# VH-VL binders against q8is19r433to663: the designs that were tried, part 1

All scores and structures are predictions.

Target 1, 231 residues: q8is19r433to663
Amino acid sequence: GSNIIAQQITIIDNEMLMAIPPSQFLHKSFSKESKSPQFHDMVSKFNEWARWTSSEILSKEKLVERVVTLSFFIDLAKSCVELGNYNAANAIVGGLNHSSISRLKLTWERLSTKVTQDYDRLLSLFDLSMNYKNYRDEIKSTKAKIIPYLGLFPKDLIAIEEGNDNFTNNNLINTEKFRLLYQTIKKIQSYQQPLFTFKTSEPIKQYLKNISNGLSEEKDFHSISHKLEPR
Structure headers, positions and changes below count from the first letter of each chain, unless a header shows other numbers; antibody chains are not in Kabat numbers.
F, E and O are the ipSAE of ESMFold2-Fast, ESMFold2 and OpenDDE, as the mean of both directions, binder to target and target to binder. V2 is 0.75 times the mean of E and O plus 0.25 times the DockQ between their complexes.
[cut] marks letters that were taken out.

## First folded at step 1 (VH-VL)

Design a4 (framework fv_amlenetug)
Fold by ESMFold2-Fast, scan of step 1:
Structure a4 (fold): chain C 231 residues (1-231), chain A 124 residues (1-124), chain B 108 residues (1-108)
Amino acid sequence: as target 1 above (231 residues)
Amino acid sequence: EVQLLESGGGLVQTGGSLRLSCAASGFTFSSYAMTWVRQAPGKGLEWVSAISGSGDYTDYADSVKGRFTISRDNSQNTLYLQMNSLRAEDTAVYYCAKGEYYDILTGYYPFDYWGQGTLVTVSS
Amino acid sequence: EIVLTQSPGTLSLSPGERATLSCRASQSVSSNYLAWYQQKPGQAPRLLIYGASSRATGIPDRFSGSGSGTDFTLTISRLEPEDFAVYYCQQYGSSPWTFGQGTKVEIK
């Protein structure tokens, strides 16, 4: 089951999101780990989801097992999107789209047409082009509770902060700049809501919380990839 | 501040050997793959070789395979390129660069930091 | 290997003008793995754009990237004197890593 694992990932992501104080989004505090420990805990976990995805696929020396594992993570990312967890879904897609994984042509060519189509939809959703237009459009159209992609908050806050002066030419407070900052922070806070609909599976949750203990380091991914499927 | 400093370039005769070094600072060296990229005078960029963070795995461009060996010393934060059986077409400025990686805040990075380069001239 | 072909080979423009540089791949490249570099004489390449459209740290907003699949574009909206240089595209999605042959942006 990819759905039960997606549920546990979403519980973990939501607990971490709720733990971030609003002060960590003020005055660029998020730019320094010492000033934004909870924000950076969630950043670290996002990177672990991505690394877990790549590491698990690269751990499979047998082509058949590698195809099954690749299919599993595509389904897992899709399940995360269905649960409204765009953060973990984007992290998993990041791991799948890592060059060490995307180069495994023998593995990718053995995917079913359905799984390939599911992956193409995920790539489209999280495409970097036009400032994440497809993702932003998706978020604006949904009315369900979501966990948004964490990485866009620093980007948006910096754009507002640096694109607008604190004072007008008449040495008055720039109310428009502070309105935009306030609205953005309030939007972030609107996502910080408890999850009551998902049942916790303690064994799976504990495994996922401690996932980094068995992962290959990213520095080794490309070399492992070339051993599995040489150029 | 990330810095990469190449050394070891010079004039060498065809069939000769040369070892390039790249001293790295300002980042956790052992956590990143490293790469060598070369540029012949007046020409474009050509990837030469890459090595994993642990040093256990290496890759090479077909043009240098069997002649060049990439290695690293993580205790000294130094990358090496041992060049054997040198040919005139190996004449180039050789750059070391920090290898590609993923970061949540910025996405997929290519070779984001490069050294100043070291010139290797192969003549007969 | 994936071959990247840049066009034009040379762009002769004046300061203040818009520069549009093209990079075409021999096969599809994920936009996540396309970069643009600037190189001035005697200097190492400098990363400008990664992931087809994301500006690297310290890069002015007059530089922008776009494209997907096999067709990618680097745009410099208003050329400054310091922008006259050689520009290279690179794909880093599959080994061997490959670069375009370069486009020289020179003063008219």
Scores: ipSAE 0.000, ipTM 0.494, lowest interface PAE 11.9, mean pLDDT 86

Design a5 (framework fv_amlenetug)
Fold by ESMFold2-Fast, scan of step 1:
Structure a5 (fold): chain C 231 residues (1-231), chain A 121 residues (1-121), chain B 108 residues (1-108)
Amino acid sequence: as target 1 above (231 residues)
Amino acid sequence: EVQLLESGGGLVQTGGSLRLSCAASGFTFSSYAMTWVRQAPGKGLEWVSAISGSGGSTDYADSVKGRFTISRDNSQNTLYLQMNSLRAEDTAVYYCAKDSYEWLSDAFDIWGQGTLVTVSS
Amino acid sequence: EIVLTQSPGTLSLSPGERATLSCRASQSVSSDYLAWYQQKPGQAPRLLIYGASSRATGIPDRFSGSGSGTDFTLTISRLEPEDFAVYYCQQYGYSPLTFGQGTKVEIK
C-alpha cells in the first residue's frame, strides 16, 4: 500500500540528495544542468513525482477508479510527510493541485471527509504564502531526519545573492553575504544523511525509478481532463 | 479551554425530525473536520457522520444515509445534525467530536458531553 | 467496511496488575491509523493513543499501544483505580470510520 511506496520514494530521494556535491550550489552552478547534473537529476525526479500523480489520476476513465486513485495519492503525500520526506510530499501535492486535476469537481465531490481534510492540511503545510512560513515552521519543530523541499535552496541562494552587494560601500568584499551563502549550503549538507530504517523492495524501487516511461505529457493534461469531465 | 457543547436532544416519535447543535469554542473551528458519534443505551460507539473543515465534503454511515444531514456554520462556530425519518434504532446519546489537532493522527481529541435522543412510538 | 473485533469482552483485574487489550481488524489498516479511547460511565470518550502507538497529550506513560496491519494491542502496565473503564479501538484509515465493540476492564 501507500506506506511501502512512500518508503521506496524516500529511499530514492535520499540517495539522490546524498549524491549532490556542495560545489553544485556554488557560483549559481544549479542554474545550468551541465554544471550541476546531480542537482538537476533530483529536480527532474521531483517533477516526475508530480507528473506521475496527475497522469495516474487522468488515466482513469471511470469516476469510481479516479476517486480511488485521487484518495491514494493524498494518502501517499501524507505518508511521505510522516516519513519526513517533504520533498516528495510537496511534489505529489503539486500534481494534485495542477489545474487539470483541481477542476475535476465530480471526482473531488466523491472523496470522504477524512481524505478532504487530509488534503486541506497538506495544502496548508506547503502554502507558498509568507515565503513558505508553514513549511519552514514545521521543519524547525522537527527533530527527526528529513528530506527537505529541495526547490527552496536555489531560491534562498538567489535571494541572498541578488539581495546583497558583493562589495561594501568601501569597495571591500561583503563577508556577511558570503557567510549567509555558506550557511545555507551547510544546512543542505546537514540533511545528507543515510537512512537505516527502510528496507528496499527492488521491484517497487525499479518501477518508481522508471516511472516517466509510461506517463502522459503535461501538455496533454488539460485536454484529457476536459474529456473526462467536460464541465 | 477547547470545548464542545451539544444541544437539541429530546423525545420524538417514530417518523419525526430533530436537529442537534454543537457549539465550539477555544479553537479555530473552520480548520478542523467534525464528526457525530452515537451510543445506544448500554451499547458501544457508532460513527454517524463527518464534515470537512470547509464544509465541502460530508460522509455518512450506511444506517443514516438519506435521512441525516450534517452541516456547519463556521461564522457561528456551530456544527449541526439534521435527523429526519427517525426510527427506534436511532435512540442514543449523540456526541460531537473534533478531529485531532495532529493532522497525522485524525483521531478525535475533544468530545462534547453528549445529548440524549429518544425515539418512541 | 473494516470490522474491528476486541478481546476479551471483559477483563477482571486488581489495581497494580497489567492489562493487555486486543483489537483485530478484518483487513489491514493502512499507515496504522488506529486509535484507542477510554470511557467511564456517564462520560464522553477520552483519546488515549493514536497512530497505533503515539500517546495523546496528557496521557500517562503506563498506557502504550503497539501492533500494525490487522493486530493491535493496548497495554496498561500497572492499573490505577481510575483506569477501570471501557476501552474502544477505532480505525480512521478508511470510510466508514468504525469502532470495536469495547473491552470492559473491571475491578475483581
Scores: ipSAE 0.000, ipTM 0.421, lowest interface PAE 16.1, mean pLDDT 83

Design a7 (framework fv_amlenetug)
Fold by ESMFold2-Fast, scan of step 1:
Structure a7 (fold): chain C 231 residues (1-231), chain A 123 residues (1-123), chain B 108 residues (1-108)
Amino acid sequence: as target 1 above (231 residues)
Amino acid sequence: EVQLLESGGGLVQTGGSLRLSCAASGFTFSSYAMTWVRQAPGKGLEWVSAISGSGGSTDYADSVKGRFTISRDNSQNTLYLQMNSLRAEDTAVYYCAKDLEYSSGWYEAFDIWGQGTLVTVSS
Amino acid sequence: EIVLTQSPGTLSLSPGERATLSCRASQSVSSSYLAWYQQKPGQAPRLLIYDASSRATGIPDRFSGSGSGTDFTLTISRLEPEDFAVYYCQQYDSSPYTFGQGTKVEIK
């Protein structure tokens, strides 16, 4: 199952992460797809993981199949965390936490206690409270190769860039601002390392690379959700 | 469908407070930066505030810094604008709007807009 | 802050005519971080053009944007009845994000 799929997702995410030139994190280049194509490819893929999660669950008209699919994606997100792929894990959790999915009370109440506990742990890990404190603490404590949540890098870089002037009040170069930017970029580069232990499954990898084919559009999620469980 | 729905507008006295809400549906809310733009009656558009997808980065127009606070609840797909120390010149229709491209911290052009909520501040 | 000045303030034209709207920035807008919006009375703004020349999804090809640096133009090649509206330019190169004062395109 979920472990093999999590491995293929991680191979894809790592290949995309490795492909991002550091220049795409400089001078707000990440704000424009034309200036940061590899960064935006990875952002697009993150959003595809989330949309895939929601679309698959919403595609199940029968309650029992919807419960099985929901349980599968919770296990998949957990497997991604276990492999050090916090990026895909957070994307999947985002798809599970989408309002069109979270409103499916009948589906959620049918989950096993174990799966519910696993989901609660994932929600805690990716809790945005205190600037993603739980997530940041976890990645700082890990010794393994990881794929971090990509979305925090632009956030941190923009906060440094816009929260600090290039010059101090005395019109001197703000060395602290440039030090923080440099350290952040170097930290991003430290994550761009090859994977050693994952076996490629050609059919699964190609399916996951082309996953946008056949997904429901996000604009349709609420309509589908309300047909499945009216409110 | 992708939809933004503002609420919380109304009549308030100068010096008062008001909280606006923007309910988002039909897209992965946490993946997009959001903004508030206002328009005084018969006047043009004025950017007020923006917040990153994660909520970790915020920005404000000088006219509202220290008085307004933008925030979001990604678990409820809702954007907020807390408005304190309101002035007559804050009278406007307030729109929430979604960033065009996926972003955790950068603010871009806005592709989806709500219908607006009117805030009237009496001097 | 970057101040955007739109001209003319009002264009009085007939359907079928070409409309050319100008937006001038007080300082250079890097990387063409400039958008154009259409607004009809009682409605929210609608994104037309972003990155100075990229047409937004669903926008008819009669709308085009051009320009760089400090001078930007929105062109409507042949006005349709539904195109009579107020148009705003917006820069997102630097905070604070600013809009032009608007150009009203009205029927003659």
Scores: ipSAE 0.000, ipTM 0.408, lowest interface PAE 18.7, mean pLDDT 84

Design a9 (framework fv_amlenetug)
Fold by ESMFold2-Fast, scan of step 1:
Structure a9 (fold): chain C 231 residues (1-231), chain A 120 residues (1-120), chain B 108 residues (1-108)
Amino acid sequence: as target 1 above (231 residues)
Amino acid sequence: EVQLLESGGGLVQTGGSLRLSCAASGFTFSEYAMTWVRQAPGKGLEWVSAISGSGWSTDYADSVKGRFTISRDNSQNTLYLQMNSLRAEDTAVYYCAKGYEDYLPGFDYWGQGTLVTVSS
Amino acid sequence: EIVLTQSPGTLSLSPGERATLSCRASQSVSSYYLAWYQQKPGQAPRLLIYGASSRATGIPDRFSGSGSGTDFTLTISRLEPEDFAVYYCQQYGSSPFTFGQGTKVEIK
């Protein structure tokens, strides 16, 4: 089911998160792949989760199978949130919210009320509004081990870096700027902890690691979508 | 050189539809958030919609929510704005703009704009 | 929605003078998420300042930004002829992103 797959996704995401050295968050190193290869590996995997979601749904020519697949990915995103994996959950929601998927009115209309409500809650959680306020409030209220949405860290670090001078008016080092950067990096490091509650399913884990090998290209999504449900 | 070229504007009747396009070049398109900002004749700037680099996050001004849809095709370096149920107050020059570096949503490069005129 | 109010509406100055433009927010805005733009007639806007105080690429050092909370300022230390334009502040810290109504800097 969706739960075992969510567990394997979370193992993969956690291994990638733990592999990122703190130096890749310093001096805007995350802006260039050459300076932040592990950070960009995790960004690439985030994009693969989203593309996998869209590609799988679009691969279903029959309406009934497409509805089942759409329901599966909504449940999978929900399972990821329940496991504390906000990174993969956001990626899957991104794939579901892709215009090539959201336009499939016949497919969405066949969803059960429960699944529709689950999707609405996920959209609310990852809403961009107020600088991701719903998501930020959610993660601040939890005390469980989580994998946070990786993409917000560069945004926060750049805001601190560029909103504060390196030196004060007396040509002294701006200790407040460096304190804020240090606190943010320490917060990131607090999420880099081992998982002890999940068992690895090696066949599923290997499939998920190599998922890109069977996916449709994003450039083809609208063409495929239009063939499945013409306007 | 970063360039943004808008197209698709024109004259349309109230209740009609238009699709705007913005062709981007000179940067890695998929790494930057994109936005549409409009300006009615003789008025100030009004933000319309934004989309993240990967496309996973979209947002809209309340005045266009439910009528406009922002989307992007990263393989073709193109940003779109689908405008439905157009009203006279949607008449404006529509600008495509690129997010400033990395993940900051301040907008560092703008297209020249495309005029949309909605008449009854 | 956060409303940005710019003042004055029009600022009439001579070349060489200092221009000081105000932007006031209806709610507190993190300085990280405030930008300033310049727009000349018939042209697209141009980013001057982001994060309240950081100059965008290619912007001359006579342009500077400052402020925090609800009060933000754009300063042009010595006006050049090409600086006569309309200036807009923008917040991008919360949706919807909003712009001020603009301040026109014109020749006296």
Scores: ipSAE 0.000, ipTM 0.418, lowest interface PAE 16.7, mean pLDDT 84

Design c1 (framework fv_cixutumumab; at its last look DockQ between E and O 0.01; V2 from the best seeds 0.00; counts 0 for: pae E 18.3 > 2, placed apart)
Fold by OpenDDE, look of step 2:
Structure c1 (fold): chain C 231 residues (1-231), chain A 118 residues (1-118), chain B 108 residues (1-108)
Amino acid sequence: as target 1 above (231 residues)
Amino acid sequence: EVQLVQSGAEVKKPGSSVKVSCKASGGTFSSYAISWVRQAPGQGLEWMGGIIPIFGTANYAQKFQGRVTITADKSTSTAYMELSSLRSEDTAVYYCARDYEYYYMDVWGKGTTVTVSS
Amino acid sequence: SSELTQDPAVSVALGQTVRITCQGDSLRSYYATWYQQKPGQAPILVIYGKNNRPSGIPDRFSGSSSGNTASLTITGAQAEDEADYYCNSRDSSGNHVVFGGGTKLTVL
């Protein structure tokens, strides 16, 4: 099942999230790797989850196996959502939405109705429309510990930084801007809490930490995809 | 363009066996399965079973389990359906179809009429 | 149950819309495939998957699903659409294929 894997992914993501100092969210530090190494580590892991998803699917030469693998990752994303790990879930969805994967018509068409519906729900959840409204509504309604989608942190902070002047028209400090920044960072910190419900599976965790070693490179994805299902 | 060419009409006595062939022309079976579907006069379609030639794996409808044998020869791109212990109710048109791993049947043979009469 | 059920006959006026429905427990898990059959001819694939049309099938044909049902819709029925329509799917086990009983469509 995907549940155990989802738990280990969540453990990994949470450790990384907790390792990000709040200072890396100040002054757009996240925009420079040298100023925000822990933040970028987690971004890299996010990309790795996505690449892992695509790579694994593309590694299946037989259609049946590919369908099974595709179904697995859809289920895995679903499990991550259920565990409150929206970051990993969205990463997996990103991998699933990669053009090299989305073009696999024969594979997608073979999915069961249930799996297809699950995927559609995931797409809806992470829909970009109205600035990720569905996602934002979802996380706003939950009281449980979650791992939010990391990509929105910079986006929200930049919006505040660039959307507000540092000084008012009367040459006074724009206290509202700084209040907004403070609130946003405090919200981020509120997510940086330990997990209490999951047991570490060391073998699986270590596997997942080092998945990059066996992954195909993104530059090869389309070539592989076309080989699998020529069009 | 892939076509499925089936063997000719058969007239059989009750208790006998019939073997119908289905040859792919214009291509190979590739990754497809071959399904067998029959239709009695004035009745609906009935799936009998199928085979994935590249793997040799056959699957049968429960109704025909033990009485039908589906085989494939990859070298000749030909699938076979043998039905034994024929009964009058087995009188039907038998179709072979290219079945993408039992998902959809996009290419059909013209059908083989099998008549079982005493 | 691994059975698929559909109405034995439906009618539609020329240019109107008709929906043929298939029902079965397996449809909760698997897509339906739809075939058109005219007298004396082999069946023709018209809809499969979520809503896929093979090449050569007019866009007036569409497929949908809800719960334990699947539907074939003909939007703007033509005279040539008069035929028998069969749904099929995998059974609940996923290991077998099952057909509905067929629906005879009459275009008036």
Scores: ipSAE 0.028, ipTM 0.558, lowest interface PAE 5.6, mean pLDDT 92
Fold by ESMFold2, look of step 2:
Parts: structure tokens; C-alpha cells; sequence
Structure c1 (fold): chain C 231 residues (1-231), chain A 118 residues (1-118), chain B 108 residues (1-108)
């Protein structure tokens, strides 16, 4: 099932998270791949999780297969949240929410009530409203090991760097700016913990590491979607 | 862009100390680590430790813990490495390098030769 | 006690392709970084991250990683590539930097 695949995704995501040196979050280093290669590896994989989700659903020409696949990815995102992998869960939700997927009315109508409710809860969790309030509340209340949504750190760090000068009006170093940056980096480091509980399935892990090799390109999603469900 | 200028060669007797300086010119000193790496004659590279000046925290290789002190003076953009209780085995070239959080070192000093002999 | 293992020496014929390897358990979690050092000179960075090449490093240098092994590949080796090559990464704790023992590349 979805649980074993979610475990392998979480192993992959945690390996990338553990490999990011904290310096890649300083001086907007994350804006340049040459200065933040491990950060960008994880961003690239996030985008691959999203594209994989959309491409797999669109690859199913028969409605029954497409409904099963859609239901599977909703269950997969739910399993990722249960394992504490909010990064992959958000990526999968992004793929499900892609305009070429959300327009598939025949497919979405065939979901069970339970799966539809699961998807609605996932959408609510990653809602951008009030600076990601639902997501931020979720991770504050959780004591378990998590893999956080990586995209929120650049947003927070940019706000600190652009909202504060390096020097005060008296030509003194602005220690409060650097204290805020330090606290954010320490929080990132607190998520960089080993993951020892899951058994590796090497065939599944290798498939997931190389998923881009067989996927449709995003530029083709619209055309494929309209062939599957013309409207 | 950034250049690291190290202090000159030194000849020391066993049991003494040496302090090597590393001045950053034309760049930001405070936001990234300065690492110290040594190389004995005919031997490989050996990381000794480093400091991230904005945090003031030094990080030492276990082998050198207790013998090495790494400091930084942000006002002069200068890092220092002091090695105490010198032995003949400490004869080496000592490099400083700008280090992206102990991940990769993109700017290196030219090295400071320290010779320990009686 | 190096956690990273390199072969001490490798030879390549002029114009041929060579791989220099670096092995260690921490490489499952951390990328290797590669430095070139010529006699009497400071090291220079040649590859970091997955396969990032700094400005000024020729396209014939590339990096790869699989499992606990990282590799530096030089295609079309030239005389000026004759040097010592060091990998480095973090140790198993993630707190310290470690270097491999170095590989002397001889271009024949």
C-alpha cells in the first residue's frame, strides 16, 4: 500500500534534509543553486513528487484506473502527514491541485466520501491563509520527528533579512537581526535528525529516486487532460 | 572578490605555542565559517577546526581539542588559530579557508609554514 | 582514523578518462567535495554538491555519487590535471569535517 511507499519517500526526503548545511539558508544563498546545492536538490525533488502525482493520474486512460490512482495519491499524502513528512505531503497535494488534475470532474466525482474528506483536510492543512496558520499550528503541536515544508524557510528568512538593517542608525551592528537569523537556523537544525524506524525497500527507493525518467512533461498536462475528459 | 592573507612563516621549539592569523580583505568575514586545515610534509590535508564569527562559536576536530584555540576579531576581519604544546609532528603548512558552514571551502589562504625543531 | 577512503594513486593516459573514488558511510547522507592540489600550492575547489563546478574549472571535471561512494571524473585528461585530489565531507556525527587520504593522479 500507500504506507510502505510513504515510508520510502520519507527516507529519501530525510536523507536530503540531513545533507543541507545551515549556511545555505544565509545571505539568500538559497536563491542560487551554486551556493545552495543540497537545498536545491530537495526543492527539485519536491517538484518531482508533484509532477509524479499529476503525471501518474494523467497516464491512466481508463476512468476506473484513474479513480484508483487519484485515491491512491490522496492516501499517500495522508500517510506522509501521519509519518511527519509534511514536505512530500505538500508536494503531492500540489500535484493533485494542479489545474489539469482538478478539472477531471468524472474522476473526482467517483471518489468515496472518506477519500474526499481526506483530501479536503489536506487542502486545509496547507492553505496559505494567515501565513500558513494551519500548517504552523500543526507542527507546533507535534512532538514527533517531522520533515517540514522546505519552501517556508526562504519566506521567513527573507522577511528577517529585508526587515532589518545590518547596522543601526548609530553605526553599531544590529545584533537583533543576527539573533533572529540564528534562532531560525537552530529551528531548521532541530529538524535535521536521523530517521531509524523504517525498513528500506531498495527496489521501491530506487524507483522513487529515478521517477523523472518516465514522466510526462508539465507542458503536455493540459493536452492530455483534455483528451481524457473533453469539456 | 574575497582574499585571505595569512601571517608569515614561523620556526618554533617543541613545547612552545604558535598563533597564525588570517585576514579577510575585500569581503564579508562574519557570515561564513573560517576553517583551518594543515598539511604535514608529504602528507594529506587535515581539518583542525573553524569558527563562524557571527555566532562566535568555534568547532574543533577531536584530535586537537584542548590544544587549539580558534578566535575571530570581527572589527579587523581577522581569524586566529593558536596551537599549544608544539611537537615536531606539528611541522606543517597551516591554511585558512572560507567555508560554507563546514561543507565546502571556496577561498583559501596561501598557507603559513610552521617548523618545529630543537 | 579517516572515515573517507581514497586509493593512494591512479594513472591515466593523456586524453583518456579517469575516475577517482572516495568511500565512506557518511557519504550516504552528505555530498563529497573535491579539491585539486598541485605541488607547493594551496588546494582549489573543483567539485561540490551533486555535480557543481566553480567558475574557472574546466568542463572535463565532473562529480557523481552512488550509495557510500563519490567519484571525481576527468574526461580527456591533460598534463595540467596531474595533481593530488582530496575528497572531503562531514563525519558520521555531522559535526566535523573529514578529508580522504588523497589520490595522486599521474598523467602519462
Amino acid sequence: as target 1 above (231 residues)
Amino acid sequence: EVQLVQSGAEVKKPGSSVKVSCKASGGTFSSYAISWVRQAPGQGLEWMGGIIPIFGTANYAQKFQGRVTITADKSTSTAYMELSSLRSEDTAVYYCARDYEYYYMDVWGKGTTVTVSS
Amino acid sequence: SSELTQDPAVSVALGQTVRITCQGDSLRSYYATWYQQKPGQAPILVIYGKNNRPSGIPDRFSGSSSGNTASLTITGAQAEDEADYYCNSRDSSGNHVVFGGGTKLTVL
Scores: ipSAE 0.000, ipTM 0.397, lowest interface PAE 18.3, mean pLDDT 84
Fold by ESMFold2-Fast, scan of step 1:
Formats: sequence, structure tokens, C-alpha cells
Structure c1 (fold): chain C 231 residues (1-231), chain A 118 residues (1-118), chain B 108 residues (1-108)
Amino acid sequence: as target 1 above (231 residues)
Amino acid sequence: EVQLVQSGAEVKKPGSSVKVSCKASGGTFSSYAISWVRQAPGQGLEWMGGIIPIFGTANYAQKFQGRVTITADKSTSTAYMELSSLRSEDTAVYYCARDYEYYYMDVWGKGTTVTVSS
Amino acid sequence: SSELTQDPAVSVALGQTVRITCQGDSLRSYYATWYQQKPGQAPILVIYGKNNRPSGIPDRFSGSSSGNTASLTITGAQAEDEADYYCNSRDSSGNHVVFGGGTKLTVL
């Protein structure tokens, strides 16, 4: 089931989040893999979750199996949100919203109304409009532990860094800039907490850690998509 | 601190329906699940189902599928549980609980007693 | 239904250690959560995850898990610990919540 898989994804994501030293968020270190290897490990895994989602759906030549797989990944993203893992949920939604998947009208038409409504809510939650307003509003709900969408941190840090000079016009240190940077990093650190409720399934965890071994390349997605449903 | 405030006791006839409310006070339940758990006199706790308000979809225990309907009004932070085709065996205290991940319930309502008698 | 099994009753002498157990196949995949219920009251959460206590729960309460079995241990039982104790977890599908039958703890 999707809940067990969502829990194992969350264990992996949290181990990666916990492994990122705070220094990798300082001085734009996250812009260079050599300066932020743990941060980039987690970014690479996010991209693998998305590609895994698209690749698995496209691997199903039979329409019925493709519908089942699409429904499974929508439920998986929903389970990730329930567990407080917004990072993996957004990655999976990204894979579902890939143009090679979204064009498969015969597949989408066969989803149940309930699953379609769940997907619409996921799309709304992760809508990028107004600087991810829906996501940011949702994350303010009280939870014991969450894994936030990792991609917003570099964006917020760059906005603070580039929107504020190191020195004021009078050549004084800009304390407001450094206060904002410090508060943002402190907030990131507040999310680096151990999981309380998840049990490890070693076989599933190992499969998910090695997921790249069987994935189709993104450059082939559109060709596969058009073969499955020619338009 | 969030509290869950439940509606008052009900006395119902066999074959009727009952609808119990559960309102969050001092906060919201947002992305938490709200679970409904009942306890018949002298018996243990029995999960009936739950709802995650942001998705609006409910999940029901197999025993209650077709008889129970769980809904949530996000704007008022209120969850509802409606149980139809009542029998004397449905006499119980009905609890709502804030449920993290559909498995630990950290905040409980005080319970609503439902008595089914003829 | 009996996806999770608990003994109906256990006793412990004041100040001694007692272990309450919960058994089921779903416990291989999910940690048990433990609740205390006193007569006429709603349950309260005492242990969640492997061994986490909510604020206000005494240190004498601890949890453990091995294979298909979860345990609630009370070290140095007090009179106020006399209550019914319930475990819950997810079912094997992960989509539903299931409770154990409850264990009545008597403190002698």
C-alpha cells in the first residue's frame, strides 16, 4: 500500500534533510554542489521522485494498468502530505503534472471522481502563484514534524541576499539583511528533527534508495507518451 | 491549545439517524485527520473512520461502510459524523479526536453519549 | 475485530514494573500508540511512535517494539496509573486505524 511507501520515502527524505549542515545554506553555498553535497543529494532525490512517478506511469502499455498506476501516485502524494512530507508530495505532483503525463487524456478520463478531486487539491496546494501562497498557508498548521518543500529555501535565501546590500549607503553593516538570513536558516534548522512515528521496512527502503536504476530518461518521455496515446 | 468541543447527548429510535458535531476551539485542525471512535458500554475503543479536511475525503472502517458519513466544514473548523439505520447495539459514547497520520490521536473530545432505545 | 491483541487484565504491586503487550502483524510496519482511559473519561495519549511521550506524561511510561509485538512499560507503578490501556496502529493496508481490545491495569 501507498502509506507504507510514503513512510519509507519520508524516512529517506528526513535522513537527507538531517544530514545537511547549516553551512550549506550560508553564502549561497547551495549554488555549488562542491560546497553543498548533502543539499544537492536531497535535490537529486527530489528529482528522482518526480522522474520515478512519470517513468512508472509511462512504463504501463495497457490503459487499465496505467490508470491504476496514475491513481496510485496520486494516493501516494496525498499520503505524503498527510505525513507532513511536502517535499516528496510536491516532487510526485511534479511528475504527475509533467506534459508527457498530463496529455494522456484516455488515462485521466478513467480516474474515479474521488481521485480526480484529490489530484485537483494537490495541484492547488502546490500552485506556485503568489509565491506558493497555498502551500505556505497550509504549512502554518500545527504539526509535530514536517519536511518542507526544499526548493523554496534557496529561493528565499537568494531573495534576501540579493535584495539587501551587505552595507548600508553610509558604509555600515546592514544588520537587517543578516537578521533575515539568520532567521531563515534558524527556521530551516527547526525542521531538522528526528521522525517519531515511522518504522523502517528495509526492503522497501532499499528499493526506493536505488530507484534510479530502472528509470526511463526524461528525454524519452514524450516519445513513449505519444506511442501510448497518439493524440 | 486546541480543544475539540462535541455536541450534546442524543436519544434516538431504532432505524433513525444521528449526527454528532466536533468543533475545534483555540486553533484549527487544517491538515490533521479528524477520527471518530466509539465505545459501547463496557466495551473497548472502536475506530469508525476519519477525514482529512484539506482533501475533504473520508475513510471508513469496513464494519461501518455504508452506514457512516464523516464530513468537515473547514471554514468553521467543524467535523461531523452521521450514523444511519441505528440499532440498540449503536448505543455508545462517540468521540472525535485530532489524528496525526491516521494513527495517533493527541487531542480528544469529551464524548457524546448516543442512546438507541425503543 | 482483533487485528491487535491485548490481554484483558494485568495487575502490578505499587512501585513495581508492569509490561502491557499488544500483538499484530501490522506492528511489523507501524509503531503502536498507547492510550490511558479512566472511568467516565475520554482516552489520553501516553506513548506514540517508538517511545515518545506527550507533554505531561510521566517519565515512568515507556514504549518498545520488536517484530509483531509492542509493549507499554510502567516502571514504578503509582496508584493513579490504574486504568484501561489501549494500543492502536494502522491496519496492514495502512489506510485504517485499528485498536486492541484494551488491558485493565489494577494497582495493588
Scores: ipSAE 0.195, ipTM 0.689, lowest interface PAE 5.8, mean pLDDT 86
ESMFold2 (binder alone), look of step 2: mean pLDDT 92; pTM 0.945

